VH-VL binders against Adventurous-gliding motility protein Z (aglZ). Designs and how they scored, part 7

Target 1, 119 residues: Adventurous-gliding motility protein Z (aglZ), of Myxococcus xanthus (q1d823r4to122)
Amino acid sequence: RVLIVESEHDFALSMATVLKGAGYQTALAETAADAQRELEKRRPDLVVLRAELKDQSGFVLCGNIKKGKWGQNLKVLLLSSESGVDGLAQHRQTPQAADGYLAIPFEMGELAALSHGIV

## First folded at step 23 (VH-VL; from tm3 with heavy chain E56K, light chain Q55E)

Design tp2
Fold by OpenDDE, last read:
Structure tp2 (fold): chain C 119 residues (1-119), chain A 123 residues (1-123), chain B 107 residues (1-107)
Amino acid sequence: as target 1 above (119 residues)
Amino acid sequence: EVQLVESGGGLVQPGGSLRLSCAASGFTFSRYYIHWVRQAPGKGLEWVARIWPSRKWTRYADSVKGRFTISADTSKNTAYLQMNSLRAEDTAVYYCARVSYPRNYFPGYFDYWGQGTLVTVSS
Amino acid sequence: DIQMTQSPSSLSASVGDRVTITCRASQDIYDYLHWYQQKPGKAPKLLIYYASSLESGVPSRFSGSRSGTDFTLTISSLQPEDFATYYCQQSYSTPYTFGQGTKVEIK
């Protein structure tokens, strides 16, 4: 099961379509707060997490997930716009690093392949 | 008006080198994927390489890996294709093209093309 | 790599005819398929993007559709300026790949 945390609804749906086609169940969250609620309901295998969220930095949310009760057992794929790529590079060097990183824009086939490699 | 203009094509011997240029105007060059696509005489289209100019992210077709290098100079709004160890099968019209992503996450289609520049590899 | 099998390689038609060109992907590429028109000595021109979206300025007689991994470009009523070569292209993953092309000739 994959939790997609993305404020751009059409983008989230596009990713969900590809991940479902790859055999995953998907859930959507539009904000960090929504993501936290979903995580409390049911643990996913992978969180596809946008760095640019409306209510909280996805980098911070990733850190909280990795420090949380699931630790490294919950995989995270961080997405960021091109302007946030430097943030991705910095986050990668922290103890709470994500399991994968993608810069937007990317090909959906790469999302599917990377997700499969992480889970 | 968006415009791409290729230059640098010509006749070269097998094993030789050539550098193509793609001069861009009418858009924010550093924030678009610029691609090279080639077409052998009387044949179809073949993707060659791409670059994101501001970050220098590059990808290549297997047929040119290790021989071709795509680069960009954002100060000149120009992309380049350095072609080394040229082979007869590299003979083609080389187009540079811009890839559009209307929703900032959906790349993949070429909305603007240059006129192309002919590269002929022959002994 | 993803293979795009385009058919037919060529066809002859008359002005006013309905023309259909197909591309089949070697795997699921969803809607990440685009169509181009190319005339001799010219660069390709975008017609349809993401399977069924008509590019601005392209006549409405052009349309695109998808069924699974099969994609279709349709010209509802062929015009004199439509005699050209057409290509499909996938952008689901790199390397981007094109169909072999379809030459539409005058009957």
Scores: ipSAE 0.918, ipTM 0.956, lowest interface PAE 0.4, mean pLDDT 95
Fold by OpenDDE, look of step 23:
Structure tp2 (fold): chain C 119 residues (1-119), chain A 123 residues (1-123), chain B 107 residues (1-107)
Amino acid sequence: as target 1 above (119 residues)
Amino acid sequence: EVQLVESGGGLVQPGGSLRLSCAASGFTFSRYYIHWVRQAPGKGLEWVARIWPSRKWTRYADSVKGRFTISADTSKNTAYLQMNSLRAEDTAVYYCARVSYPRNYFPGYFDYWGQGTLVTVSS
Amino acid sequence: DIQMTQSPSSLSASVGDRVTITCRASQDIYDYLHWYQQKPGKAPKLLIYYASSLESGVPSRFSGSRSGTDFTLTISSLQPEDFATYYCQQSYSTPYTFGQGTKVEIK
């Protein structure tokens, strides 16, 4: 089970298509608040998380997830636009680091491969 | 209008080196992947390498890894391909091409190509 | 790496003929498949992107379709300017890979 947290709907759908093709069940969240609700409703195995969200930094949300009730057992793949890749590098050095990182733009095959390696 | 212009091709001996240039214009150079694709005489197309100019993210085909280096100078809107330890099988027309991507999400297709520059490796 | 198997390698046709070129991917690449036309001494030109989208300026006689991992480029009525070599290319993952090409020759 994969939760995709992404505000760009078409991008989220494209990712969902690839992940479903890889055998995952997918759910979508558009905001950090939506993501929190989904996490409480159903525990995913992987959260594909955009760093750039409307209501909260995806970096902060990742930290909260890792500190949460599921701890580091919940896998997180952080995505960031090209302008935010420095944030990815910094976040990687924190105790609440994600399990994978991708810079946008990326090939969908890389998303599938990285997801498979994480979960 | 988008334009890519390759230069630097020529005749070189096996083991030699050559540097190709790709001069870009008509678009924001720093926000597109620039690729090199080659075509041996009478043969098909082969992907060689790509670069994201502003961050210098690079990837290479296994056939050229360790021998070729792709680079870019954003101040000149120019991408380069440094080719070392050249082999006969590297003989080809080398194209630089831009890859478009919808909404900046994922790389797509080669929407613009240069005219190509011929590299001949022969003793 | 993803292999793109293109067929046929060459074909002969006449003006007005319906021409079909096929490309099969070694794995699921969804719709991340594009078609190009190349004439002698020229760079490739984009025809179809994402399996079925027609590039701006390309005649409507060109079309693309997908069925699983099989992709088809169709020229509904071949014109004199269509004699060329055609290539498919996947952008699902690196390295990007091309089909072997199909040379469309005059009969």
Scores: ipSAE 0.904, ipTM 0.954, lowest interface PAE 0.4, mean pLDDT 95
Fold by ESMFold2, fold request of step 24:
Structure tp2 (fold): chain C 119 residues (1-119), chain A 123 residues (1-123), chain B 107 residues (1-107)
Amino acid sequence: as target 1 above (119 residues)
Amino acid sequence: EVQLVESGGGLVQPGGSLRLSCAASGFTFSRYYIHWVRQAPGKGLEWVARIWPSRKWTRYADSVKGRFTISADTSKNTAYLQMNSLRAEDTAVYYCARVSYPRNYFPGYFDYWGQGTLVTVSS
Amino acid sequence: DIQMTQSPSSLSASVGDRVTITCRASQDIYDYLHWYQQKPGKAPKLLIYYASSLESGVPSRFSGSRSGTDFTLTISSLQPEDFATYYCQQSYSTPYTFGQGTKVEIK
């Protein structure tokens, strides 16, 4: 139900724990390539996507998702540590906009609330 | 050594204004949220506001929204709390505190506090 | 807003006693709960972070635990310097909220 794309494993597990507690099933991917394999296997209801991935920008992956590469209307929550709230506001104005944004660091309660509101 | 030093407290009339300062030293100011937490005399602790100094990201408690403004000057390693339209219920010791972010993405706890500065709102 | 219900509001104890203080969160906050000690005229001091981790320099007689939304601070053998007010604080979401405090007094 939620695919978490994050290269920092302990951070990904912490997010998975909170989302499981909120009633979601979760899957993890550490790279954009792993995320693409997971998208091809099973369609999630939401992708929680880190912009700063090692192999590809999460902004690029978000754009491919929103263009319908793995099906229409797939929801994306974008996380970023380097873009900040101002940089994320700029991305929100593009046709490749995610369905929600969080600037790192954030409180885990924000993750739960935004994920619920998007789905 | 991490230090936070508040200043600017004092006696002020209702409806007045006051600006508090929080001078930081011993850590990279731009990498931490700075918070204000207050404690009315004989009462418990109440969170007021926070700022990420380099990004100027702010949040406020409902009780102070529209009246208080948190800001920061990264060149001086100093955060500020501008308090306008002060009310008697704003009387408190105001602490600035640092939120620790282990592994820079987890929510943290207040690992260092200043000594506090007293604000008294009365005629 | 997440409410933190702390109990008791005060207690009297003797040196050497085992003391327990509890906080209950109004919703699941996982391990995002922290404990502070405050002596009169002083700022709060961090004791326990993430429910059960001891801050550096805090004596091992202090411990914390979690069961669901219930959190406990325990002092296994009360010392004279432990007479203070204790607060819990959640960091799961803003506004960060505190328990009302527990004043530990000498009997």
Scores: ipSAE 0.424, ipTM 0.802, lowest interface PAE 2.7, mean pLDDT 88
Fold by OpenDDE, last read:
Structure tp2 (fold): chain C 119 residues (1-119), chain A 123 residues (1-123), chain B 107 residues (1-107)
Amino acid sequence: as target 1 above (119 residues)
Amino acid sequence: EVQLVESGGGLVQPGGSLRLSCAASGFTFSRYYIHWVRQAPGKGLEWVARIWPSRKWTRYADSVKGRFTISADTSKNTAYLQMNSLRAEDTAVYYCARVSYPRNYFPGYFDYWGQGTLVTVSS
Amino acid sequence: DIQMTQSPSSLSASVGDRVTITCRASQDIYDYLHWYQQKPGKAPKLLIYYASSLESGVPSRFSGSRSGTDFTLTISSLQPEDFATYYCQQSYSTPYTFGQGTKVEIK
């Protein structure tokens, strides 16, 4: 099961379509708060997490996830726009690094492939 | 008006080198993928390489990896294709094209193309 | 790599004919398939993007559809200016790949 945390609804749906096609069940969260609520309901195998969220930095959320009850057992794929790629690089160097990183724009095939490599 | 203008094509011997240029105008050059697509005489279209000018993200077709280098100068709104170790099969019209990514997250299509520049590799 | 198998390689048609060109992807590429028209000595021109979206300025007689990995470009009523070569292209993954092309010739 993949939790997609993305504020751009159409983008989230597009990713969900690809991930479903890859055999994953998907859930959507529009905000960090939504994501946290979803995480409390059911642990996903992978969180596809946008760095640029409306209510909280996805970087921070990733850190919280990795520090949380699931720790490193919950996989995270961080997405960021071009302007945030430096943040991705920095985040990668932290103890709470995500399991994968992807810069927008990307090909959906890459999302699928990367997700498969993670979970 | 969005424009892409290729230049630098010509006749070159096998093993030779050539650098193509793609001058872009009418849009924010640094925020689009610029691609090279080639077409051998009487043949179909073949993707060659792409670059995101501001970040220098590049990818290449296997057929040109290690021989071709795509680059860009954002100050000049120009993309380049340095072609080394040219082979006869590299003979083609080389197009540069802009890829559109709606809202910068959907995989793109080639919405604007240059007129192409002919590269002929022959002894 | 994703192969795009385009068919037919060529066809002859008359003005007013309904023309159908097909492109099959070697794997699921969803709707990340685009169609181009190319006339001799010219660069390709975008016709359809994301399988079924008509590019601005393109006549409505052009349409695109998808069924699984099969994509279809349809010209409902062929016009004289439509005699050209058509290509499909996938953008699901790199390397981007094109169909072999379909030359639409006058009968």
Scores: ipSAE 0.921, ipTM 0.957, lowest interface PAE 0.4, mean pLDDT 95
Fold by ESMFold2, fold request of step 24:
Structure tp2 (fold): chain C 119 residues (1-119), chain A 123 residues (1-123), chain B 107 residues (1-107)
Amino acid sequence: as target 1 above (119 residues)
Amino acid sequence: EVQLVESGGGLVQPGGSLRLSCAASGFTFSRYYIHWVRQAPGKGLEWVARIWPSRKWTRYADSVKGRFTISADTSKNTAYLQMNSLRAEDTAVYYCARVSYPRNYFPGYFDYWGQGTLVTVSS
Amino acid sequence: DIQMTQSPSSLSASVGDRVTITCRASQDIYDYLHWYQQKPGKAPKLLIYYASSLESGVPSRFSGSRSGTDFTLTISSLQPEDFATYYCQQSYSTPYTFGQGTKVEIK
């Protein structure tokens, strides 16, 4: 089960297609608020989380997830565009580090492989 | 206008070294993966390596790992392929190419290729 | 690594013929497959991206399709300038891999 948090709808659907093909169930959220509603509704095995969200930074949401707001051991794969790549490197050094990181752009095979390794 | 221009090819003996250059223009060089793809004379295409120039993130084909090094200088908009311990099997035209991301985040295809530079490894 | 099996290795056809070239991927690569044309002494030229999208400036006689892991490039009415070698290439994961090529000869 994967929750995909990404404001760009076409990109979110592309990731969902690949993850469904890899055997995951997927749910989509376009905002941090929508993601929180999905987290309260059903706990995923993995959150694929875009750092650049309009309403709240994905880094903040990742921190809340890793602090256990929706339970312990919830896995996060953080994604960021090139403009946020320095932020990924810095975030990895914090106590709220995600379980994996991908810089956009990436090959979808990498998404599938890293998601498998995290779960 | 996007352009990629390879240079540095030539004749080299087995065991020798050669450095290829790929000069880029017409796009934000630091924001694209740059790839090297080679083609032995009369043969098909073989992917060699890639780099994300601003972060120097690299991947290599198994056939060249440990012998070839891809690098980039973003101040010169140029990628390089350092080729060491060359073998006869490395004889090919070497192309540099850009991977297209039409919506800036989708994995893409090679939308722009250089003209190629010939590397001949022979006694 | 993902193997791309391209068929046929070569073919001869007349101007006006319908030509079909196929590639099969060794695993699911979704629509991350692209087709290139290469003329002697030239770099490859993109024809089709994401299995079926026609690149700008490419004649409409070229088309691509996908069924599962099987991909097809079709030239609906072969022209003399279509003499070339055609390659498929997957971009689902590294190493990117190409089919071995299909040489199209005009009779």
Scores: ipSAE 0.561, ipTM 0.831, lowest interface PAE 1.6, mean pLDDT 89

